# Designs tried in a protein design chat: miniprotein binders against q56419. Part 30

Target 1, 326 residues: q56419
Amino acid sequence: MEGRTLEEVQEEVFKRHGVLVPKKELEDLAKALEEAGLLLTEKVEARLKEEEEKLKRERPMRLAGLSYPEGEREARAFLEAFRASYPGEGEEARVLLMPHLEPSRVPEVYGAALAALEKTPPPERIYLVGVAHRPLKEKAAALPVPFQTPFGPALPDLPALQALDALLPFELFNTPLAFREEHSLELPLFFLKGRFPEARVLPLLVARRSPELGEALKVVLRDFPGLLVLAVDLSHVGPRFGDTPLTRTLAEEARRRDLGFLERLAEGEPEAALAFLGANPTRIDGVEVVASLLPLLRERKGKVLAHRLDLEAPTLSAVGAGTLVL

## First folded at step 4 (miniprotein)

Design a3_29
Fold by ESMFold2-Fast, scan of step 4:
Structure a3_29 (fold): chain B 326 residues (1-326), chain A 84 residues (1-84)
Amino acid sequence: as target 1 above (326 residues)
Amino acid sequence: GSEDLIRELEQAIREAEELAKQVEEHLKAGRVDEAIEAYLKLAKLLARISELAFRLGDEELFRRAQEEAIKAYDRARELLEKTK
């Protein structure tokens, strides 16, 4: 209502509802709405402060009962059902690319990731790299607290996190609230903790390309060996992502672009994978993660275990998901 | 399970048929804004039918529902542009 007179508001109400509202009553209403807005803002601020205080001690589950079962027994059965959805055998991974898309949408892709984890010796720690869906103060961030799961808390690898922080040109623990609701870490972590219950975790988010992160991680991994997990989705196509409605032709093109990207990563050529996307434009949220981790992906050959382009019915859109072992 | 998906699909098809009738009634009555809203709801529901068909492995229904969803969406856009 900024710049509108109360007389103009009275005229609009009369035109739409056939009733004249006196100026004083509109002024009183405006004041009540402003006061209600301030009270709502105070409640939101109190809620955020409470969540921030919790994040100093632990990261609670946010998607339990929604994306995966809350109880340990039900969670175990859920995980086994996903493994069963993939008929193939996995391969040992030193680097695993897996999705963070809602698991029920691409069960065979998560099943392929589980198959790879079955063939992988238990790591002491997992470097879990996801995509920031909320602003970060820096290009990347980490949260050095236990992450709750139905299988118990995933404990942070504090020595490795401190080593990483010491090698970065920015403060690593810079945006705790960005981790309050972050499915790119929570959903992969459910599967990783279920398979490797004793592994410690480095929960990392990338918002923008950070070559410094990749160089620092190369040094830290030498001193603190572990499994590197890139939790990224592939093509985002259709109106939900600012594109044209999905057709079978556009879906097949997206699938080919996803596979071309993954195949070049599997050949140990991450720069070629990124260049392929530049020549064949697509919206892959993992591009900034891959670009940040180049030193860890070069000359490492592997295999694409699964790929799916999943349809999102309400928006005639689709999201690609894949499992790649290196 | 797949039985739940089939039940959801059958319900969605019934809802889509009802929305299609509502669109026709709004258009006949000259209620353009209501027709646009009904077309958008129909497009979303047809997209949902397409997704359910895809998950159930029914490629023919997937294709038909996707084509119809796009048509409903395009009709809503055409009407919206004419009212500008």
Scores: ipSAE 0.006, ipTM 0.107, lowest interface PAE 19.5, mean pLDDT 85

Design a3_3
Fold by ESMFold2-Fast, scan of step 4:
Formats: C-alpha cells, structure tokens, sequence
Structure a3_3 (fold): chain B 326 residues (1-326), chain A 84 residues (1-84)
C-alpha cells in the first residue's frame, strides 16, 4: 500500500487541531478527490485523442499571429521585410542550414536564408529536418500530412516519405503529437513555403543521433532529389540554459563555437565540426541533426552567410543563429 | 533478452521469405501495385533484420540484410517508374 490510511489522517488532524474529523466526512473528501483526479485524467486523454485525430488530416498553424502574420498579404510583406534585412545576394544551396528561433530576434539571419533560396532553383521537394522539443518514440519521426501556412498548405511528399519509411528499421510515423507544437519545423517552413510555394515537404524531427536516417536519406535523395534544410539553432547560453548570467567571456565562447562549427561544415568536414565542439558546453542543438546526416554533409563545401548571437535581455541569456549554404 | 531478439529475428526472416513469395505471385499475376507494396514492406523488414543482426553481433547478416533492403526498394522504384 503506498497511501496514508483514513485512520492515520484522522489522527494527524486530531494532533494538530485537537478536533476529530468524522470518518464519513474524510471518506467523502477522499472519494471527491479521486473522482476529480479521474475526471481530469479522462479529459486529458480525450483532448490528446482529439488532437491526434486532427493531426491525421492536417497540421494547423500554431504561431500565426504570434511569430508571423496570419493573412497571406501581410505574410508576404513580412517575408519581403526579412529579405531586405540582409544586404547580400546569397548563394545557391543544395543543403541549407537555417535557424528556428523567433524570426524577429535575428531578421538578418533569416534574410540570408531567403537570399540563398532566391539563388536556388525551385526544388520539387524540401527535406526539412528539425529538432524534436518533445520526446519521440524512436530516434526520428515524420508527419505525413499537409502543414498549414499563410501561403496555403505545404503538401507532404507521400512517395518520398514512404520510401524513407521503407528503408528505416523503425516506423517513421511514430509520434504525431510531437508535431502539434514544433517551432523547429513551423518557423522555417513559413519562409520555405513563401519562397517555394509548389514544393512538397518531408517534415522530419530528430531527437537522438540516427546514422540509419542519414543512410536512408542518401538513398531516398538519389531517387527523390530535393533541397535539404537543417533547421537548427546554435549556442544556448545563460541562466535560462543552466549557466550564470551572460558575460563577455561566455558570449565570446559561444560565438567562437558557433562559427568554428559552421566553418568546419562549410569545408565539408562534419566529423571535424562535431569533434571541435567536444562536450558541446554552449549547447548547440544542431549536433544530433549533423551526427545523423553525416553521409549527406561530407565533402560538400559551402559558405557561412550570416551569424548572430542574440541577447535575451530579461534572462541575461543568448541564442546563436546562423545561415550556411552547402 | 538475447533469446527474445533471436526469436524476433527468426520471425522477421520467415516474414521476409513470405513477402518475397508474395512479390513473385503478384508479378506473375500482373498485380503491379501489390508487388510495389510488397517490395516496400520487404525492404522495411530487411532493414529491421539488419538492426537485429547488429544487436546480436552478426556482421555478415547485417551486411546482407542491408544490401537486400536496398535491392527491394530499388525494385519497387523501378516498377513505380514504369507505371505513373
């Protein structure tokens, strides 16, 4: 038995207040609390089932009106303003690394990504690889449904997703609820859909390094060529992430680690990029994605277009963001 | 435990053999869509066999299963390209 008895509760009340509460009243209270707990559990289960059923049909916008405009016209103007924040022309991307943090914090970094997309021929499909912020049943997952955007739904590439699933030792479509609230896919997708409205998408989440994902994707990309997008943030430093308040030294370390990581990826040396970080003390969240996609990143040279370490003043913390084309 | 993994592997191999037979039957009957589906299922099962082989320390089975998974996938793709 793991709970206190009603007899023990009565004795405790008597000792503390000198009043004996009748057993019937304590039993009625215990029953009411148990029934309230059961009802709350039933409501939670019902809500989860409802959300899972909705996710079988489509993935609705969660950040519209918060991180980007709801209306198509306003969304287009918003995207154009971000492009204008970057003075360069960009470069063609076969692989694009871009951030997924709040866009308004690093407009020039998203602008650099848009500049690269402008130089990139429209792909038939986009392999959008984000970072799972909720547990997955497997190392990676995908959701094979339309993702709503202000520019219309981003349609899933069902044949390519089924091909990927066929080559993986686990069920690819394993955790639909992890996609309900996932900004590492939603925020990059806003920009990607605005630039390539006809492209289909493979929305992929990585929770832990999966070399089998990289090997399978190498085969799938051969038959279903497309743009590979790594939607990852860089250093996470300060009290919000377990450090002391941001100092000049910590900020300099974060910038050095971000740029060293990106520069090694730009040289086509993803193993060297991972080795450079070591224990990853500034918490670059791209590590598990890069470690999973090694076969797709080796010997592919490119250029870092933008980098920023953005200060979150209320928490004296910072998050790194960058745009890399390969 | 190891005994459970061995049982899973043996069952997966039996299922793979049955799927391979189903592919042949579908192809002989001109059921191309069913053959494509069976090839994709076979590829996934062979990928699972390769994972179980690694966990059991069977490097030769891992290599063979991965090669056969890719072949099954390629056969599905070839058939799909011939149809639209």
Amino acid sequence: as target 1 above (326 residues)
Amino acid sequence: GSEDLIRELEQAIREAEELAKQVEEHLKAGRVDEAIWAYLKLAKLLARISELAVRLGDEELFRRAQEEAIKAYDRARELLEKTK
Scores: ipSAE 0.174, ipTM 0.670, lowest interface PAE 4.7, mean pLDDT 88

Design a3_30
Fold by ESMFold2-Fast, scan of step 4:
Structure a3_30 (fold): chain B 326 residues (1-326), chain A 84 residues (1-84)
Amino acid sequence: as target 1 above (326 residues)
Amino acid sequence: GSEDLIRELEQAIREAEELAKQVEEHLKAGRVDEAIEAYLKLAKLLARISELAWRLGDEELFRRAQEEAIKAYDRARELLEKTK
């Protein structure tokens, strides 16, 4: 009933049918709908509680058979095909920025990330920082459980996660359900686990800029060194994102903003990268992650390996993706 | 409002003082695991105090609380390494 009163329902029926429905019949209907709503709410609450309990043990694959193959052999061949799609050589990464967009849309961008991982010594742990696509109770969150992949489970680095939690002004493990369906972690993790099967992972989500996360991570990385991965997409333009249909001018602006952002990060100037975007008119979702991780990005010079603005023709929309090593 | 933040800050400071006392008592008694746990709880509470101070515009308390949070964490880390 969308919060409508009995009087409002009665008025609408009169307006449409020219007949005043008896109050008793409307009251009986309202009661039946409220009772049905209570049953649906109870079932939804029970289901969410069951899902939350399951997430205390493991995070299952959601995109296997859709974005990547379920079988280990097929997953390995898939990963190698993505590497082959990038004709260049990688560079060693201490910090890697890679996309979380559907991999089949930007294979050469993921291939560039794989090339960088080939040049990178295997890390003991990976700090995987994605973007929350669902509300978090706090600015950031983590889920300290094994994440399933076709290459076996990516195990959490519990000591490093607990160290991080101890340095944050909020509970780090605050929204388990936000991780149930989170492609910004699942898709990069597929590639990272395929290349570094022994590395433990800190799966982190940023919802809003958290400078305290960056400051805490600077301390934790001193004691628990590892590879920092920013799993972020770039410009989001077109009607799918509340914008006008994609034009040549809008596409050029998106590419200009994507590359200007990445190039300033490559110069070790993350504040300049954020300032370049201003109000972020093309909706680069990496802004909140970069703003949170400033202490880890300053004075780190690197290289943009790949960039693409991928067109979603049915919606006249596009999403930018890039690979940057620092 | 700011009155709520001040009450939270005052409560957090009282809890931090109690945790610091517990750390000292555990260390004197040779209860290293309990001291580590208390230090980590103290670090988190000091991080919360720094956040509350920032929201209230107290830059000096923010800086001091952040420094103390890192120190408490470092003490926990040192103790943990000695027990391996």
Scores: ipSAE 0.412, ipTM 0.807, lowest interface PAE 3.1, mean pLDDT 89

Design a3_31
Fold by ESMFold2-Fast, scan of step 4:
Structure a3_31 (fold): chain B 326 residues (1-326), chain A 84 residues (1-84)
Amino acid sequence: as target 1 above (326 residues)
Amino acid sequence: GSEDLIRELEQAIREAEELAKQVEEHLKAGRVDEAIEAYLKLAKLLARISELARRLGDEELFRRAQEEAIKAYDRARELLEKTK
């Protein structure tokens, strides 16, 4: 109810209750509410500053005990169970596309990613590119601190992150708080750290397409070779995502979109993959990541190892997930 | 709008010229660590110039600034490698 004058408030109270509230009492109330609002704002700002300060030292686990086991032994068994859920063999990856969807929803897709990692020589570093689920000050961001996992901390590759920052037209380390709760990094990192415990990590978030990020990464990867991981989910369909309840037709269309996208990426044609999705880029969260990383994806042929459209029956909705090796 | 972008570009070019002079002076004085830092700052500023040029539709400046950013970065890497 912003925009009402004190005189209008008095008039409305008089008409509604037959009482004229003295102007001074309304002014005193307004002043008290304003002071309380300022104090609340200061308290929120102080808490955010404390959280930001903690993130200068480390990024703690948020999903341990929820999406994956907290203990190392249990985490190892969990990883092995996911690998066992995929009956196929992997292929060596220089670029790996994997999901960040809740692992228990698509175990065979994560199992395919693990199979690919088994065939991949241990990288010195992993470029882990996820999707920002909170606003970033710039198109992309990174957090140059250890990320805690049940397998020990995933250490940042500081020289490679500094090299990347130097080639970008914006400050790379621009939004630490966006990393406090970010499952698109935490969930794939659990699997990557479990398989490559010695690899350092560049944890990167993309909020909007940043072609300059892809161009800079191309240069950095030349000097700091490593495994590039795109942690992206595919189609989002149904009422949970602003669509009609899932039907067989909608599910078939979603599967067609997902596979057409992945198959074009596998042919080394990322521009064709984006064009294939057409006017539905907001329904696949990986679009902004792929559009940012075009120079790293062109002319790299590979294979789709797994795909699933996971049904969320209570909401009649579904999310696509896939594993692609390039 | 475009006037703000042009002013930002002009300022970035002036800062890049100053950083290039600082690099030269650090190299002459044998201040290798300072030269590396200045080269990395120059690379970032040239990347900024490249992005401003792209937004203004200046494809030639975009390309040249991007190339110069990579060169500045490469020189920083060469110096860092030699001083390990």
Scores: ipSAE 0.665, ipTM 0.902, lowest interface PAE 1.5, mean pLDDT 89
Fold by OpenDDE base, second read of step 5:
Structure a3_31 (fold): chain B 326 residues (1-326), chain A 84 residues (1-84)
Amino acid sequence: as target 1 above (326 residues)
Amino acid sequence: GSEDLIRELEQAIREAEELAKQVEEHLKAGRVDEAIEAYLKLAKLLARISELARRLGDEELFRRAQEEAIKAYDRARELLEKTK
């Protein structure tokens, strides 16, 4: 179909409606968008390149003063308050599943994690596995640099990271920009660094299930023992996530899926936990992490310490969070 | 009537031009989050322009506004993926 010229369309609109559509305004808009696009590319690329170069040295705090206090004294008081929010006692963890949700939303769940860490001997290193909320070049990634915290820098375990990289069929040290604002690492790391100031960290992100990661980590953990931490949230339901507003039925389904997932993990049956979710209609966040770490979760029995489905009232949406020790 | 749709279209175009300038200003200033927000607003507004154009029978404007809405959204997404 021979595309009508803008002039022909204008003429038709004029004939039908007696009004001339301002062609010039459309041309000006297209030009403004094009000019904005050209300016975006060079300056944003230059800034992103600068940020990437900074990430070769350290990962700065992004949520200090927002999600947790920036000052060390205030940060310690924050930890104590969160621990106090959980009235129970913890258990020793070899594997800890904890949330990465905004701490103020689920204080008792983080409190349960702190209770578990109180019963855990200080590890030499922490394998911190978060969820990539941004695309990665590979299925998983690591950032081998210090992560800033109010308690000082969390230092990377470079020997263990190098050993892991050598066992993976892909480059582990990919997509550094994905770590810049990734809260799934930053929020848990605050609690972990506050409790274990001398532990080295392996900050890992999973974008897609990687069985290779779990097998490689199983080997690395033999030679480089440490605490494994899964920093994952559970169900995401309501309008923010494409559902109707939260109802009793939707909340009950989210809780059922969250608890059913955690209980099967606590029984040492991670494959059964994944199978129980099926198509994951309540969007449990930690699925790809658990699917990647199956070799490390099998036959490990543990306990669910806490669970909450937290309502975000302004959006009538809810997010599940849990704490599990294995 | 058609006159009201044309007035709405003209207003939407003016607002889109202003948002495009705001995107440029935010980008020039290195305000990436504000630029993303402005792009998302612009994409929604371009989608509205597209719908108004369709209702007026302007197929070329409909198509162009739709294409630019997609581009604005893609740019917002790209910035979001790079910066978040």
Scores: ipSAE 0.020, ipTM 0.406, lowest interface PAE 5.0, mean pLDDT 86

Design a3_32
Fold by OpenDDE base, second read of step 5:
Structure a3_32 (fold): chain B 326 residues (1-326), chain A 84 residues (1-84)
Amino acid sequence: as target 1 above (326 residues)
Amino acid sequence: GSEDLIRELEQAIREAEELAKQVEEHLKAGRVDEAIEAYLKLAKLLARISELAVWLGDEELFRRAQEEAIKAYDRARELLEKTK
């Protein structure tokens, strides 16, 4: 405002319009906003309640047609293409660490997981342990319902889930809404169900380290043997995660952390793997999962099959992914 | 100048009134996600109206309106996170 005082502007507005500001219109807008907000809240709560009730019956696909094909024929071709992206041979897995990152970003890492699964006898059940990207009421949770896949529903192992619940000091069947969109289960499950169509699944999420979970699972695995799958990503670096844009130095540090973590796990030293990360400055995603499963990872020797640090160019950020067999 | 600010304010009010109608229409149609997005835009616009209007009117009224807009924005963000 070139040289006019606030009072001069107000006086001009008053002279021209007879009112300083449309007070009534502003009050009406504020009221409309409040009323709309209350109604929106009610509608969202009702929707969430309905979705929670549906999750008592099944978990629908959320990433079909986005991250993987919805149709079974196309989904099988997708699996074959991913397997072809890894030129190596796999090894038999008793424990499989694999990513949950968008598959198109790290195809050879998923290909390595498929290669391992080719050498693995079909398990009766799969313990699929993902990362909770949403808050849980407890340290860990399970959803004891069928998970939809292009290959048909992945059916829960209810007896094994019940046995696990009975050994935990908290209710395992908590926070069903956390499973609704959790990709850390959905993406790995696509590959697992495609390879082992008859295997039952225990879909588990970890929000915080739970030593109790590892001890309970060790007991349950004795009576209910199966494949243990850790669906975890590795380092998360760059602006999306609070760092500067990816540099050679930052990428080298992320790779060093990822590989150092995986190598110590491959040696059967999960405590050493956690200790190596310290404060986890590159934000390895799988830390809380590994910390929960220590009793199952100790003294198990294995092999790192693949690793990638994948650049997301639009954000100059990168995420690490790996495949480990134990 | 002052005339430009008044015109901007009047236009912003018209846009806010239209967004308020869109929120209602989306809600009536069961388009909850679109309703939240329109509501978020409305909250941001009301905050801007309040900022413009502090210069032209009752500071206390516009401060209160801005506070309500901020609350609405926070609510909209929370609702978006719940629906994602």
Scores: ipSAE 0.370, ipTM 0.833, lowest interface PAE 1.2, mean pLDDT 90
Fold by ESMFold2-Fast, scan of step 4:
Structure a3_32 (fold): chain B 326 residues (1-326), chain A 84 residues (1-84)
Amino acid sequence: as target 1 above (326 residues)
Amino acid sequence: GSEDLIRELEQAIREAEELAKQVEEHLKAGRVDEAIEAYLKLAKLLARISELAVWLGDEELFRRAQEEAIKAYDRARELLEKTK
């Protein structure tokens, strides 16, 4: 009863419906609601334990049949269609920034990422850094299990994950449930696994800036070379994201903000990219990831291959997406 | 508060000293797998010491602890490669 007494509840019912409910009936109702709440809590706890136990073995697909095809043949045709959506040629990537929003919303941006992957030698492993959309116990986390895809399981690079864990001031494998439903890893992984089927993966989530993650990754990449992928979306504007309704002016400002951020990263100036966003960096998913990975991004020049601000007309909101090669 | 951080730092330093002794003992006894595990634990603890040093404003301890963490990790990697 969230601060209400039984007497206050009786009074409110009388005022609204002209009926005085006996105190005994209200007590019985309150007890039933409390018991239902306890049963719901027990069911939630049992469900969470079950899901956590499943995640010790593998991470199943959650978006198959929704964001990408379930079957391998259909999935390969889907990749080809996205590549065809980008008319340009790619550039070789040592670091790739790509989006994680719904692919069908920004096909040219995913196509640009695919073009870059075509120019990139197959890596032995991929460091896939996404954004936590659920709380983590620590600033960052990883899940050291196979991630299912239509192209087969993306296998974890256990030695590299163990090396990373050893260099971090916190337990890396700290929040397995955060990975149960995480599109910032699942959607980029679909494209990465389709292009590099033999590559092992380090699925990493960043919740808050962790400079120690970037420092540790610099050391681990020396011993375990691989492709670094930042799976981040750009500007989030409009009521869907706690902002005012999108106008032409706000859309233009978002595009300018996204491109200014990406251009500074392309110049090897990640601190300047963060500073450019000023006081409102939380509207760009990439901020905490970039701030965590500074040692890996400094002095590394590259090119912005694509950018789009995707409009969600029903909510007067938009999300920016881009592909950057470093 | 800062007193809690200082207590955690002092405890971490004591644990690091103990782990360094365990590494030495394992190496002398030819227990390579145990030495590798102890080196990795030592690296992690030194990484924690470096983070605590940042929060306490001890730049010298930060640099030293970070360098020692990487060294402990490198020793573990060298031993792992030798036992393949």
Scores: ipSAE 0.576, ipTM 0.873, lowest interface PAE 2.0, mean pLDDT 88

Design a3_33
Fold by ESMFold2-Fast, scan of step 4:
Structure a3_33 (fold): chain B 326 residues (1-326), chain A 84 residues (1-84)
Amino acid sequence: as target 1 above (326 residues)
Amino acid sequence: GSEDLIRELEQAIREAEELAKQVEEHLKAGRVDEAIEAYLKLAKLLARISELAVRLGDEELWRRAQEEAIKAYDRARELLEKTK
């Protein structure tokens, strides 16, 4: 009876069956339906609260056995195989940009990230900035709980998270449910924990550009030095993403846009990188992350270690992935 | 609208002034943990004032509030380090 008045319901019954249903019976039915709807809403809210309480304790592995091995020994061999997929040398990273798409699609790009981590002194903490794939109550969020990995739990850096929260105009721990099944954190964290098992983590999600996040992080990083990781994918092209089917020309354009973006970041010019994308339209989920972190990316020079535009032939679509060290 | 933002700004400023008084009182009484908590709350309110100033187009208030937020945070950090 959604969208219908009692009078409209009564009229329709009369037209179909030639009888008038007493208004009191229709009113009683309407009340019962409203009460049932309220009970269903309350049950949904109770389930969401229960899920939120579970998330406050720890984040379990979701993609173990699918995107990476469950066992520690197998996980270690998996990391070594990915490192071997990249034939080059790494460079020390103070800021690392790496992908979060399915690792098996771009093994050399993850291999380049591992090479960079191999050259990087073990940090006390990792600021892991991913992309929210579910709505957040605020522009950004964090979750101060252990994240399980095959290498043991990645523990939250509670003092650094508290410092960050104190410098933000909103509650940092605002959307625990958004961290359920969040692959932009889980997949990079697997690789990061494998290389830096003692590092604590600040798991951060960005939904929309938050300049205040970048300003606060600049202050927090001064007092709590660590590795900043931007876990972002590059161009999303083709029908899977609402675009036309991928052609060789469109793939070349996407590759040029990805590399132009990364090269400008490597020159320490993040505003130029964003402007370049504005002049050469593409859908990069990392735009909101980069726009939020401008104060941390300016005047930091580095190197693009790897780039791949991975073709998904069945959908004539592609996703760009890259490894950038700053 | 703009009237709602101004009312929120006025409330945030009153709360920040009260927290600043509480910080001073806690410090004079040697209540270091309470002073740290009050400084962190003050930093957050000053960050909120800074955000409201941006939304209202007040560049001077934005800059001052941001600077004061960082100062309040720094004072909390100094006290935390002294308590070991």
Scores: ipSAE 0.537, ipTM 0.858, lowest interface PAE 2.1, mean pLDDT 87
Fold by OpenDDE base, second read of step 5:
Structure a3_33 (fold): chain B 326 residues (1-326), chain A 84 residues (1-84)
Amino acid sequence: as target 1 above (326 residues)
Amino acid sequence: GSEDLIRELEQAIREAEELAKQVEEHLKAGRVDEAIEAYLKLAKLLARISELAVRLGDEELWRRAQEEAIKAYDRARELLEKTK
């Protein structure tokens, strides 16, 4: 309405309808909203602080009853069913690349990982390297506390974690809240703990490529031998990730990228695997992890045991998953 | 007509007042996630109230309410991301 004052509009509304525009009520609502927002902020900060203090003691399960069973008996039956979904035999792993995708989406890929673990002598410790889906203060982080599982707590290897921290140019024990809901560790750890109940764990997250991490781990692995696990997914394509709906062409490209990446890793050529991806147009999740672990992947020959590009039908999107033994 | 818009505005204000109470109740009860969700609904409703105010010719009321709605929405989104 060109040129009318609020008072003129209110007066007109009052004259026509006998109702005042409830300006005061809206101002009171705006004030109440501001006050509520400040109080919410304070309460959330207090909750996060409490959760951070709890993470100094243990990391609780977040996906129990959702992605895997909470009860031990049911959890064991879950492992057996996943192993049964892969009809092949595994090979002994010194390095295992496995997914962290929702297990029900790619059961045979997790089954292949279990098959490899059947042929692997029980390690003293597992270096579990996941992907940080939340920001870290540093390029990588560790959480030196027990991780809860249906099979009991996965205990940290504190001596090996301390040795790793001492060799890094940054504080390894950073951003504990990033571990709170990180599924890239929790989901693989279920399978690993179920197979190797006595193994200690080094839960590591990578946010950005850290060559320093790979060099430090190479030294630590000499004095503290163990199984290295890369918990990474492969291509992420479709509308959820900024692409058009999945087409035959897009799926073929995703598979080509995934398999080409895994095959080069299986040949012991991790630099060639990274170079093959270029700008990573299909968004392979594990790139920063592999880039950080180059010293540990070089010259190691292995085998691709499984691969799947899994369609999420509601979003017409797909995620690649693979299992590689080195 | 203008009468329908006024009635809609009055109803939206009543709903906003109820949501504001729900936010407070959830906060007092320690139900932080529910409080954030109610707060987000309140922010969206305040934006709707602002739109209705403009349609009734109250541009000043719209501007202020819209600014507060945006701030509240952004805060709610940030808090939801922190709690996820």
Scores: ipSAE 0.335, ipTM 0.808, lowest interface PAE 1.1, mean pLDDT 90

